# Miniprotein binders against b1l550: the designs that were tried, part 177

Target 1, 279 residues: b1l550
Amino acid sequence: MRLPEELLERARDIHSEAPSHRIKLDRVGSFGLKVPVEFKGFLLLAEADVWVSLPEGRRGVDLSRQVEAIYELSNPPKDPFSLCREAAISLLEKLNYADSSGVSIRFDAPLQDGESLKYYGVEISSIASDEIINKIRVEILGMTACPCTAELIRAYKSSEIAATHTQRSLGILEVSTKAEHPDPDKLASIIERAMSSPLRTYTKRPDEGGLVIRSLSNARLAEDVVREMIHLFLEEFGHLPEDTHILAAVRSMESVHMHDIYAERSFSLDEIRKEISSH

## First folded at step 18 (miniprotein)

Design s112
Fold by ESMFold2-Fast, scan of step 18:
Structure s112 (fold): chain B 279 residues (1-279), chain A 95 residues (1-95)
Amino acid sequence: as target 1 above (279 residues)
Amino acid sequence: SPEYRKLLLEAFKLIREAMKLLREGNPEEALRLLEKAFELAQRAFELAEDDPRTRMALYLMAYIRELQAEAYKKLGDKERAKELKEEARELEEEL
């Protein structure tokens, strides 16, 4: 049913009215939108959130304009980084009462793993105001092996290859920068190299044995993995602006415990360089 | 698969053209393009080699059904529109 055009003249503009309380809101928007993206030759279904700030004197946001902004830019599908930045800018242009806008896009990124594919998690965002801040979070599973149990078994039984428990560990790198989003494949590579060994989608027995032996020969605490991730990050991305902020974290799903172990460090590039050079 | 990607992109192209026709008040021509788009998306679904590619094809199939429902609504066929909206919902449950 189409409503008469003259009703628009009589209907209140609810969104532009004064609210019950004069309180500014930081993020008001459309969350959980499904958008197609093109990532490194793959067409993927991503989930997007779009938002703007809402001033204390305005009751609501025009949600239709938010959805229009991202959907206009998502057809045909494009890379999620350009989509994220362009949609954030478009939101500020379309919704002039906002001080800031943001877009977040989440997807599972394919990574070549021999003859098969494996997947890692990617979340990117762009927040636009007088400048653009780009953020990326990469999560990928790997394997860790406990050095403490390895040392106990080595002391108990003389062996060059220590026996110990292994477990899946989730590595996390999050980067916030005024520069372009870092390449998520490089971030995933850093995480995997910091682990005792990477995980694989499919292994045959000889490959499985080799992976386990590698892990056992490279036993690492969660704390060790975080430090190695930071070291490798600085080698690859030390050229980013000094005010770039990084979070490095590991969540180890301990096979001998009913609980997980977690280690993290957040820092700016300026902060970490001063810390390392003071030794 | 290059064939999967080709089918998917052609379906997207037809969807964009159909949306334009729908906005311009030509639902009959939009339905013709949407039916072709659905065939391409369904073929892409059959060629999908992993979960993300399968999900993308299902997303397009559901979206095409939603657009077809809108077109039939504009033509005054409320029963057909309801059927297509239900098909879209069933496809979205697979996601």
Scores: ipSAE 0.000, ipTM 0.213, lowest interface PAE 14.9, mean pLDDT 82

Design s113
Fold by ESMFold2-Fast, scan of step 18:
Structure s113 (fold): chain B 279 residues (1-279), chain A 95 residues (1-95)
Amino acid sequence: as target 1 above (279 residues)
Amino acid sequence: SPEYRKLLLEAFKLIREAMKLLREGNPEEALRLLEKAFELAQRAFELAEDDPRTRMALLLMAYIRELQAEAYKKLGDKERAKELKEEARELEEEL
């Protein structure tokens, strides 16, 4: 026995009903969706979140329309930047009660390193209203080494073995801008160049001694890496709008400690230039 | 501005109606609505008073061009579909 159509029609009105409390919600949506994307010639499985604002007079969001918005645009797979922007616009189209929409897409991006591939983390977002704000976060592992003391430098130059350590460090660049998303490969390159050395997924003849020596020759504190990342970012992306916001951070997985070291700086392009010029 | 937002909302309504028509197998009527939606988005672009609003209007215009390309593919006009996809890309490059 199927339910009467009248009862089904009443059930369909639930989302449009007044809520128990007239409170606006900033983000209501479908989180953790699996979507295929095409990134620089690779087909990748990405994870997506989609959301809209919910006005205080409406009880719920039509979640099926949210899923429809991104899935219709993801078949066939397309580049994640276009998918992110187009899905955010589509959400506003499909959910006319919303003042804003957002889409976030996360995936591991392949990066060529000789004949091998390594991967770095990418998260992109687009928030749409009567404007678009684009955000990208890139995370990549590299190597850092503690700066040599005068004694360690002396020992190293005289071919004496000094006690020093290298460690894995996670570099992070996050950019929020009204311009289009920066190229994540360029952000990853900035992070790697700021580090003591990059990490590799595979080496045919690992020269671990050479890697350590290179890291020691370019020894950097987490604080040094963050400052270098900011410097390199300004050289590559200083042309972005002055209200562009950046987070530069490093998390060093210290090999001699039970804890990590973390250094970060958040800034707008306008404020960082004034700071650098004032000194 | 109130006029800018009114134009965007009207364009969104036409896009929804056009997408429904495409699903129902009526790409010809969908194209008619998408052309009107593009005109509204273009007017919103002209009324945009700042970069964020200009950007939204450009993205909407690009989205409409992609939908028109899909409609022409359904009609078997692959050359017109390709031209519209190129125009969409050009609009996105203006961001």
Scores: ipSAE 0.000, ipTM 0.350, lowest interface PAE 13.5, mean pLDDT 80

Design s114
Fold by ESMFold2-Fast, scan of step 18:
Structure s114 (fold): chain B 279 residues (1-279), chain A 95 residues (1-95)
Amino acid sequence: as target 1 above (279 residues)
Amino acid sequence: SPEYRKLLLEAFKLIREAMKLLREGNPEEALRLLEKAFELAQRAFELAEDDPRTRMALMLMAYIRELQAEAYKKLGDKERAKELKEEARELEEEL
């Protein structure tokens, strides 16, 4: 049963009231919404967060208008990039007291792997104010092999030692730009190419020997992987605006230790160009 | 398949309308639409030809159960709300 409209009209407008304390909030919104998206021919159920800034003189945000903003644009399902940008703009139009709005959409992206599929993590954001900033984060697992262990194996010709010193590694590329979101498949490809070898999702008998041998033939430290990711990123995306900001990182899950190794670099395109040209 | 997509799109339309009804304080009508949406998602699950399409249908079924739980909570039926949340959890565990 709906409440009578007359009763709703007589109710206090709580959200428009003055707050207990005159403090601005940076992000207020609906988090963990389930929204359908179409990604490269696949229909995926993504998780979305929508938010706006809240001025110091206003008690609350119109949450129903936030949900309407994203759902009006998600039916029928569309690509998550357009949904993200359009919803962020719509939030500012619908909630005129806000100085900024944002939308984040997260999903596991399918990637062809032989006769099967594997998945990598994608988070796409758009933040709207006087301009739109588009962010994308891609995470994908691969393998790294210690160069020191590879050298030892070359000396002793032992495959048993090699197997104990390969590691799963999580590669991360995050891009923040005023241009369109970069293609996540291209970012995933950069990460995989920077690794010693990609991981497989086979339910068929594993090619254990092949994976280990390939990894050892292409042994790389986490530091090597980050540098290679940056190099490959510049080849593919060096055309983006100079103020584009990138995070490249690798988290190596060390199989012989209880802790992980982590390497990262944050930079703008302007910054990295100047650094490289100093050669 | 085209049939799979058609079922999902129809389920999405019903979910959107149900969410609007929940916001407007009409959980009874929302529950009617959500049950139809669940039936469509279940048929899509049966037609799914690969893992991503299977996962999508399961996620959608779980999400519909979560919305039904919210509707029953608004109706004061705490027992049915709990049952539907548990069903949603079980569906999510199959992902």
Scores: ipSAE 0.000, ipTM 0.280, lowest interface PAE 13.4, mean pLDDT 79

Design s115
Fold by ESMFold2-Fast, scan of step 18:
Structure s115 (fold): chain B 279 residues (1-279), chain A 95 residues (1-95)
Amino acid sequence: as target 1 above (279 residues)
Amino acid sequence: SPEYRKLLLEAFKLIREAMKLLREGNPEEALRLLEKAFELAQRAFELAEDDPRTRMALHLMAYIRELQAEAYKKLGDKERAKELKEEARELEEEL
């Protein structure tokens, strides 16, 4: 049964009251909302978080207004970049006590893989204040092959194509910028090109053999993959503002060990250019 | 494909109405709408001709089951809520 309207009229407005302690909070909101999005011709169910800053003099936020803001903008469904930016702006308009707002949207993105499709992870955020900061994180699986084992086996018996172990590796690129969100397909492409080979949705034996041969001919350490991702990123996105921040990382699920290896580098465009040019 | 899309959009409309009813303290009416939404999502699943459409329908069906579990929890029926959470988990495993 719905609560009587008389009770709602007589109830105190708890949200607008003074808090127990006059402390600002950075993020207060609704997390784990499900929203439909249009991505490159596909209707996808995405997971969204929405939040606002809370000033020191206010006890709580109006959570129903947050939910309304994103749901209104998701009907009909639209692309997740526009939804993210527009919802963050709408939150500030609807919740005038807030100094900033944010929205994050997560989904698995389909990517053409020959005649079929495969998936990679995408998380898009927009944080609005007197400016907008856009963030995107892309994760995609690929294949790596060990150059150390390849060299060891070559030393025992000569071969034009080295024999070695291969494993699945997760590549990660994360970008925070005041410019528009980078295209996630381009980020995914950078990651795959940095790997020994991409993974395929479906392979027959001849295709499987080809992927293995490709990986063996292009053996790379996790450290090599991260450096190559950074190099390729700078070629494609070096034009972004100098204060753009990037995280490049790879997690290799080593087939010959019970543990994974991990390599990463965080940097701003300003920092990495100075480092590369330094002698 | 147009029929597939229409079924999903109708299901989302019912989900939004059900979520509002849950916030207003009417889980009984919310459950009625959620069951209708599930039937629409299940029909969309049957019409799905490729993997992204199949995954979308399964994802939506799992989400509806999670919302139904929350509604039953609000009604004090923890046994039914647990059953629906298990069904949602099984649907997610199909992804």
Scores: ipSAE 0.452, ipTM 0.803, lowest interface PAE 2.6, mean pLDDT 85

Design s116
Fold by ESMFold2-Fast, scan of step 18:
Structure s116 (fold): chain B 279 residues (1-279), chain A 95 residues (1-95)
Amino acid sequence: as target 1 above (279 residues)
Amino acid sequence: SPEYRKLLLEAFKLIREAMKLLREGNPEEALRLLEKAFELAQRAFELAEDDPRTRMALWMMAYIRELQAEAYKKLGDKERAKELKEEARELEEEL
């Protein structure tokens, strides 16, 4: 007799009421949802945030409609890019008081590494309003070798072999565009190619020695890595719209210091092309 | 492995069918499909070669247990429903 539905019929609709203060909120939603995605033949558990804008005259958002939007689209699992875009659009359709909606999806992406897999970080988002803006951030570890210490040791010993310290470095590429999300595997490849060498999941002693020697022969400053990442990005993705915005960054976890070295550049495709052509 | 993926996709199909049956008021048939889905997810868990694939299989097992608990609740079996919700919670704890 006294079911939850009876109770709901008698209760006030709190969300549609006027708020205590007439202030717009930019993002109101459900954060940290676990959703299955299909990525390049792999079924992976991703973490998703979904949100909408809330107008100044409305007290709250119907959170159940947000969860419904993403879960309806995630069964069966689909690629996270389509899920991101379609869920953002669905949120605006289901919650018509909102001016904008967004979806962010985070997961560890598998990358074939010989007979094994390694993983790199991917975060994608789609923000829908009168247009759709797609953003992707890729983070992957690689190896760098210090050219400054190499030169100091070479000068001291007059050695044919460059000796220097090596360290793990985190490469970051972030792209915001009105076009489709760039392929994260290609972004990860750009980052790895800009490094002194990639990191491997499994190596044997002869392979490990070769990796270290390759790294020492290709010593690079964090600044060198960022410039190379931008160069390689333009070769691969220069066809994107001119207003595409890119962040390229490297964080070098210096093995001889308690602190890291960081180098970064943000730019639009239009800006960087004009800069390069003026030199 | 290809078998891992195939098992999970079969389990998702059964989960979709079971959810539809639950909405239509047929929890008995939903439970039959969900038991089969759990077996498939458990086999996928055993085949998982790394942490991300293990988490995917664990999440699916937990979700199936939640749906089974809902089905038993609709059938009036409160004791089994509580048992299955506790199993789901334990599986989620491993994520």
Scores: ipSAE 0.438, ipTM 0.801, lowest interface PAE 2.8, mean pLDDT 85

Design s117
Fold by ESMFold2-Fast, scan of step 18:
Structure s117 (fold): chain B 279 residues (1-279), chain A 95 residues (1-95)
Amino acid sequence: as target 1 above (279 residues)
Amino acid sequence: SPEYRKLLLEAFKLIREAMKLLREGNPEEALRLLEKAFELAQRAFELAEDDPRTRMALWIMAYIRELQAEAYKKLGDKERAKELKEEARELEEEL
């Protein structure tokens, strides 16, 4: 049931009142807003969260000003990176009691796959205070093939072609930086290249056979995929500031197990360079 | 489809013009532009080739209905405003 607009307009402003307990809150805001964005020439419906910090002496936030901050910037639809950053700044300007603000925007990003499109997950954030921190998370499905079973079958059959089980694996790259957001298409490419093979939107039987054979010939553990993702990330984005933080992860949906396999590594660029150079 | 994108960008342009007219106290002209925007969004909806593009078109149709409701409220037509808000809700339920 929707409340009448007249009733809502006459509602008492209780947000400035003292709270029941004097406790600061880190994030208070409007979550699950639908906003249009323009990404790589595509008009997409994204989902946005907008939030601010709330001081210990204030009961609530002005939700109308939060919604206004992002929607004022949404027509014409703009790129989600600029929208995220500009809306976060606008929130601090409109809600002067807040010490920090943030905006997160989630959407399914199109990626050309032959004559069709496939979609991968993107979440970007900008968190504003005395500085702006930009975060991006990319998730894309690929295929992995088990090298352990491949080796056992190869030994048994004395075959040059490994036979093994394959499974879908979710690759994840998350980057937090004071620089601009990395290009998510490049992050998605890194993830796919680290896998045994990418997934296709449409394949014919000969193409399916080739994809499976490629995957079987490039068998990789989840641990192998994470290491390769980090290696490829450093080749593409090693120029980012040294305090840039990265999470690389893989979740393998094992076809021969009732559970998933998960591998991850979090690091700063400074940390990983020292680790690699020590070897 | 290039036509899908072109229709939606045209609809967004009309929405910006209608919102300006609403702020300036001209809801009658705003309603004319919003109805044209709705027709463009419906055509985009028919051209949508996948779920993401269908959701985009549905959302803009719902948003136009919300703006039309605001315009009718400014004209004192509370019944039509309520009807349009319900249409917007039904469109959002399809998302």
Scores: ipSAE 0.552, ipTM 0.852, lowest interface PAE 2.1, mean pLDDT 85
Fold by OpenDDE base, second read of step 19:
Structure s117 (fold): chain B 279 residues (1-279), chain A 95 residues (1-95)
Amino acid sequence: as target 1 above (279 residues)
Amino acid sequence: SPEYRKLLLEAFKLIREAMKLLREGNPEEALRLLEKAFELAQRAFELAEDDPRTRMALWIMAYIRELQAEAYKKLGDKERAKELKEEARELEEEL
């Protein structure tokens, strides 16, 4: 049912009215949009959040314009990095009352695993104001073996290869930078290399045994994994701006406990370089 | 069968000892133990009668062949190492 044009002309623009309380809002937008993206030759359906700031003198945001902004840029589908940056800028242009905007795009990224595919979680964000800040979060599952239990069993059985409990662990790298978004495949690789072993989608039995043996030979605490992630990150991405902010974290889904073990470090590149150089 | 499990456990024991010997720089003695381990695993394979356990026996056999290949590589016998690696691959394809 199309409302008569005459009624639309008489309707007050509620969004442009003064609010009852003059308070600025940091983020107002649409969350959980579905947008197509092209990532490394794959067409993926991603989840997107779009928002802008709202000044104290405006009652509401034009949400329709926000949705239009991202969908205009999504057809034809493009890479999520460009979509994120371009949409953030477009939001500020279309909504001239906003002093800041943001876009977040989430999807499962395909990763080649021999003849099969595995995946990792990606969240790509851009925040636009006086500057553009690009953020990327990568989450990938790996396997860890406990060194403490291994030592106990070794001591008890005098075994060179000590059995130990293994668990799935979620590795997380989050990078915020004024530079371009770091390559998510490289970030995923860093996380996998920092763990006792990667996970595989398809394991033939020999591959399964090899994976377990590898894990046992590379037994690591959650703390060890985080430190290794940081070390590998510095080797690969040490060229990023010094004000680049990093979060490295691991959530270990402990097989012997009902709770998880969590370890993290938040740092800037400048801060961590000074810390390492002091030793 | 109880016998199947016993054979595999004994094979694992020998593999463990062989790996120790390899680390200690004694590949010759390691090879002797690995050959015995292979015989035990092969016997276990024969006892498994197409049971899912057959696959475990095959895996152990393949793993032993890989360790033997490594031992021969340390001894400088590249040809034998290559043969054993190929046998390991063949066993893995049956999995």
Scores: ipSAE 0.000, ipTM 0.159, lowest interface PAE 17.6, mean pLDDT 86

Design s118
Fold by ESMFold2-Fast, scan of step 18:
Parts: C-alpha cells; structure tokens; sequence
Structure s118 (fold): chain B 279 residues (1-279), chain A 95 residues (1-95)
C-alpha cells in the first residue's frame, strides 16, 4: 500500500518541532511491516521492524520515509540478509539526524524433511552506526528423551523394557557478530544434531518407530543438548571474530511435568575457548 | 507441494512484468498479466497445507489487487480502483 503525498508532507513538518521534553529515544520506527523475501529459492512473507535513534531536540521520526526505504529495497524480493543490511544503511543515509538505525526481519524458513517440508524460525537483525553489527536467532523443535527414567528401566534388568519418556524441545542459537550473518540452515542443523532426534512433518509407522528408537538410544538432558550445541557451533563457526557473542539455549516441554525445563549459556568466542582449553 | 511453489514463482514473474508495464505507461497490458497472476495465486492458496504457505498466497493476492487498483487509477476508472483496494484490504485482514 502506498502512502499519499499529502500525508508525507504534513508528517515532516510536525516531526521537526521541539519535543515537550528534551529526552533521547533509542528506537523509534515502523514495526510489523509485511515484506516479501527470497530465501534459498523460496518466496516467503517476512515481518520487518525498522527503527532509528531520535535525538533529544527533535519531536519525531519521518516514519513514512522508513516505510518507503524498506519497500523500495524489497521490490523485487531479495535475500533477507542483504535486505537487512542495505535497509539499515539506507535509513542512516535518509535520516541524517539519527546516530544509529536497525532492521529486524522474521520469517519461517523451510527445511527439507524427506519428501516434505518443515519450518523453523529465523530472526535476522542489522544495527548500523559507525559499524554494522549483525544478529541472527534460529529456533527449531526437536525431540529429547529422559536419561533418568532410562537408567531406572535398565536397573530392573528387563530385556522386554527399554523405555523412557520423550518430549518436544525448542533449541535456540543466537549469534551477534561484526562479520556476515551465519547460514541459518547450518545453525538449524547444529540444533537438530544436538538433540535426541529431529522432529518430522510426516512419517509412516515404520519410520516413526525408527525415530522413537533413535531418541531412546540417544537420551539427553537439556543441559547435555546445550553443551553439544556449543561444541558443534565451535566446530562449524570457530572462525568468526573473537568478540562474537552467542546464546545457546533449550526449552524442554516435559511430558511428565506441568512445567518446562530451561538451560542456557551466553558467551563470547574468546571466553569459551579459554574455558575449554583449561580442561 | 512442488506445484504450490511453481504457481507462486510464476505469479511473481507476472507481477514483475506487470510492474514494468505500469512504469512504461501500459496499464492495459499490466492488467491482463495481473489477472493471470491472481488466478495462479488463488490456485496456490487452495493448495496451501499450512499457515506460512497460506499467508504467502494471501499476501500475493492482496498485492496483485493493489497493483490492479493502481492500473485502473491510471486508466481513469476510479470506481474499479476503489473496489480493488477494498478487496486488497479484506485479503490483508486475513493475514
């Protein structure tokens, strides 16, 4: 939808006025914009937030110019990483009173799942000032199996019983770096490999049985999954700058409890390497 | 569905060509392509198996209606332009 010219002119005049209180604002912008993107050969409908800093002497931001900036860059649809970086830079060029700008783009990314597709969550951000900081957050569901119950069953020495409870677990990897955004498919793969097994969109009964058996043979605590995610991340992305910050987390939706179990670790690459090398 | 993806990619190709025609001052040819694009997007909507695919097909349908409204406005048909903008708003409400 195009904004009318008359509205744009009126908004500009108002926003140049002095504010009621001389207070700086960190983020002022347009949130929840619908933007098409092209991701790995797929046309996806993404949701975007665009914002700039507002100095203490200015009443408002030219919101219409923010919408126009991202609209121009999103037509035709392009790679969401390039769109994120280009829009953040464009906002600073167009709104010269701002000290910083940011763009966040969220979408459900398709992932091949045998003969079907499954989806995982992606949020990409770029924050521009005198430097550019790129952030990416990937969330994907997998399955975990409880090792505590498995040990109890083994203690009873039953050849017909080898069981534990399973549950859906949400794996989370968030990366903040001055380098290019990591590939979200690789982040999703790390999360899935760290779990007892991945989840499927569709599976036939024989394949379902195999998936369950794999999960039972690879029982893991939420704490185990987080540690494995960190280990796999370092193998794949250890080349990133030392000041890269990572959050690794798991939320396990426990099938035998009324509550979830949560485990996380935040770290910089420099910090974690020193910690691991001391072992 | 591979068919779902092919339909939306073909619709997108037609949208790009229609936008070029609108910039070049040929709204009548743009409308012909946009009509075909809408049929493809509607077909994709019928094949959508989950929320993300449904939302994408709805977005294409809404955007095509907005472009058709712009084309009719350029042709001087304000009534049809208004009707198409209304259809676009109704489709956007479903997102």
Amino acid sequence: as target 1 above (279 residues)
Amino acid sequence: SPEYRKLLLEAFKLIREAMKLLREGNPEEALRLLEKAFELAQRAFELAEDDPRTRMALWFMAYIRELQAEAYKKLGDKERAKELKEEARELEEEL
Scores: ipSAE 0.000, ipTM 0.205, lowest interface PAE 15.6, mean pLDDT 81

Design s119
Fold by ESMFold2-Fast, scan of step 18:
Structure s119 (fold): chain B 279 residues (1-279), chain A 95 residues (1-95)
Amino acid sequence: as target 1 above (279 residues)
Amino acid sequence: SPEYRKLLLEAFKLIREAMKLLREGNPEEALRLLEKAFELAQRAFELAEDDPRTRMALWLMEYIRELQAEAYKKLGDKERAKELKEEARELEEEL
């Protein structure tokens, strides 16, 4: 049941009215939309937020036009990067009072892991005005092993591989650029390679011993992991524009403590290159 | 550049009118407006003096090609729709 369409002719257009206070709003939109996306051969259900700026003289946003913008572009499902950019552009086209628009799309990305799949978190955004800024955040779990305890046990037993505690660590890479979004699989790979070892979801034959030995042979502090992530990022993505901004971070869920260890660094490509070359 | 911004805003206006025509079942008229929008986006691309504005113009051109492909699909012209989708893909690869 729907109300008669004739009511629309008598109802006030609230959105186009003057607001109570003449204040610009930066982001007004539809959040938590479910949209299908095609990612590297997989059909996934993603969650999307869409928004526009609202000028000080307008009371509200036409929310139905925001939903139309992303849903028209998501049928049939397409890759989330194109969807993100195209929807941001479409929002500016459909909502001509806006100075800027934005779209964020979040999903769990499948990654091949032997005979099985594992998943990592991806959030991509495009913010459009007279230019476009693209942002991507990748989060993936890995394993770290404590080098301090390893060294103590090695000294005690004079063994090549020392016993130490291991724990799950979350690696984070966030990139904001005026170029296209970096490939999230490559960002995930950088994070995993910086860790003591990657984590696995399942194999036909679990190789837990080998995973543990790998991590013990490659013990790393959270600080070591962040530095290695930055080093590997520069090798893979150093070609991005100089004003590209990166956040590299690790949160280690310490197995011997009631608390986590956290390390991070934010930088622009211009900034980090000058820092490295000054040594 | 004020000229660059003017070209983008004019292109967006034409795209909005073309989208309305597509919804109203007039894909032929929509295609005319989209062709004009593409020319404006291409001029913006030529006028862009930095990477962000060059990228914006390229993405707008790609978006217009996708809209033209949908319009040709509604007209039953599968060959033209395929050609426009390939042009959109090629523009996306230039990014």
Scores: ipSAE 0.012, ipTM 0.508, lowest interface PAE 8.2, mean pLDDT 83

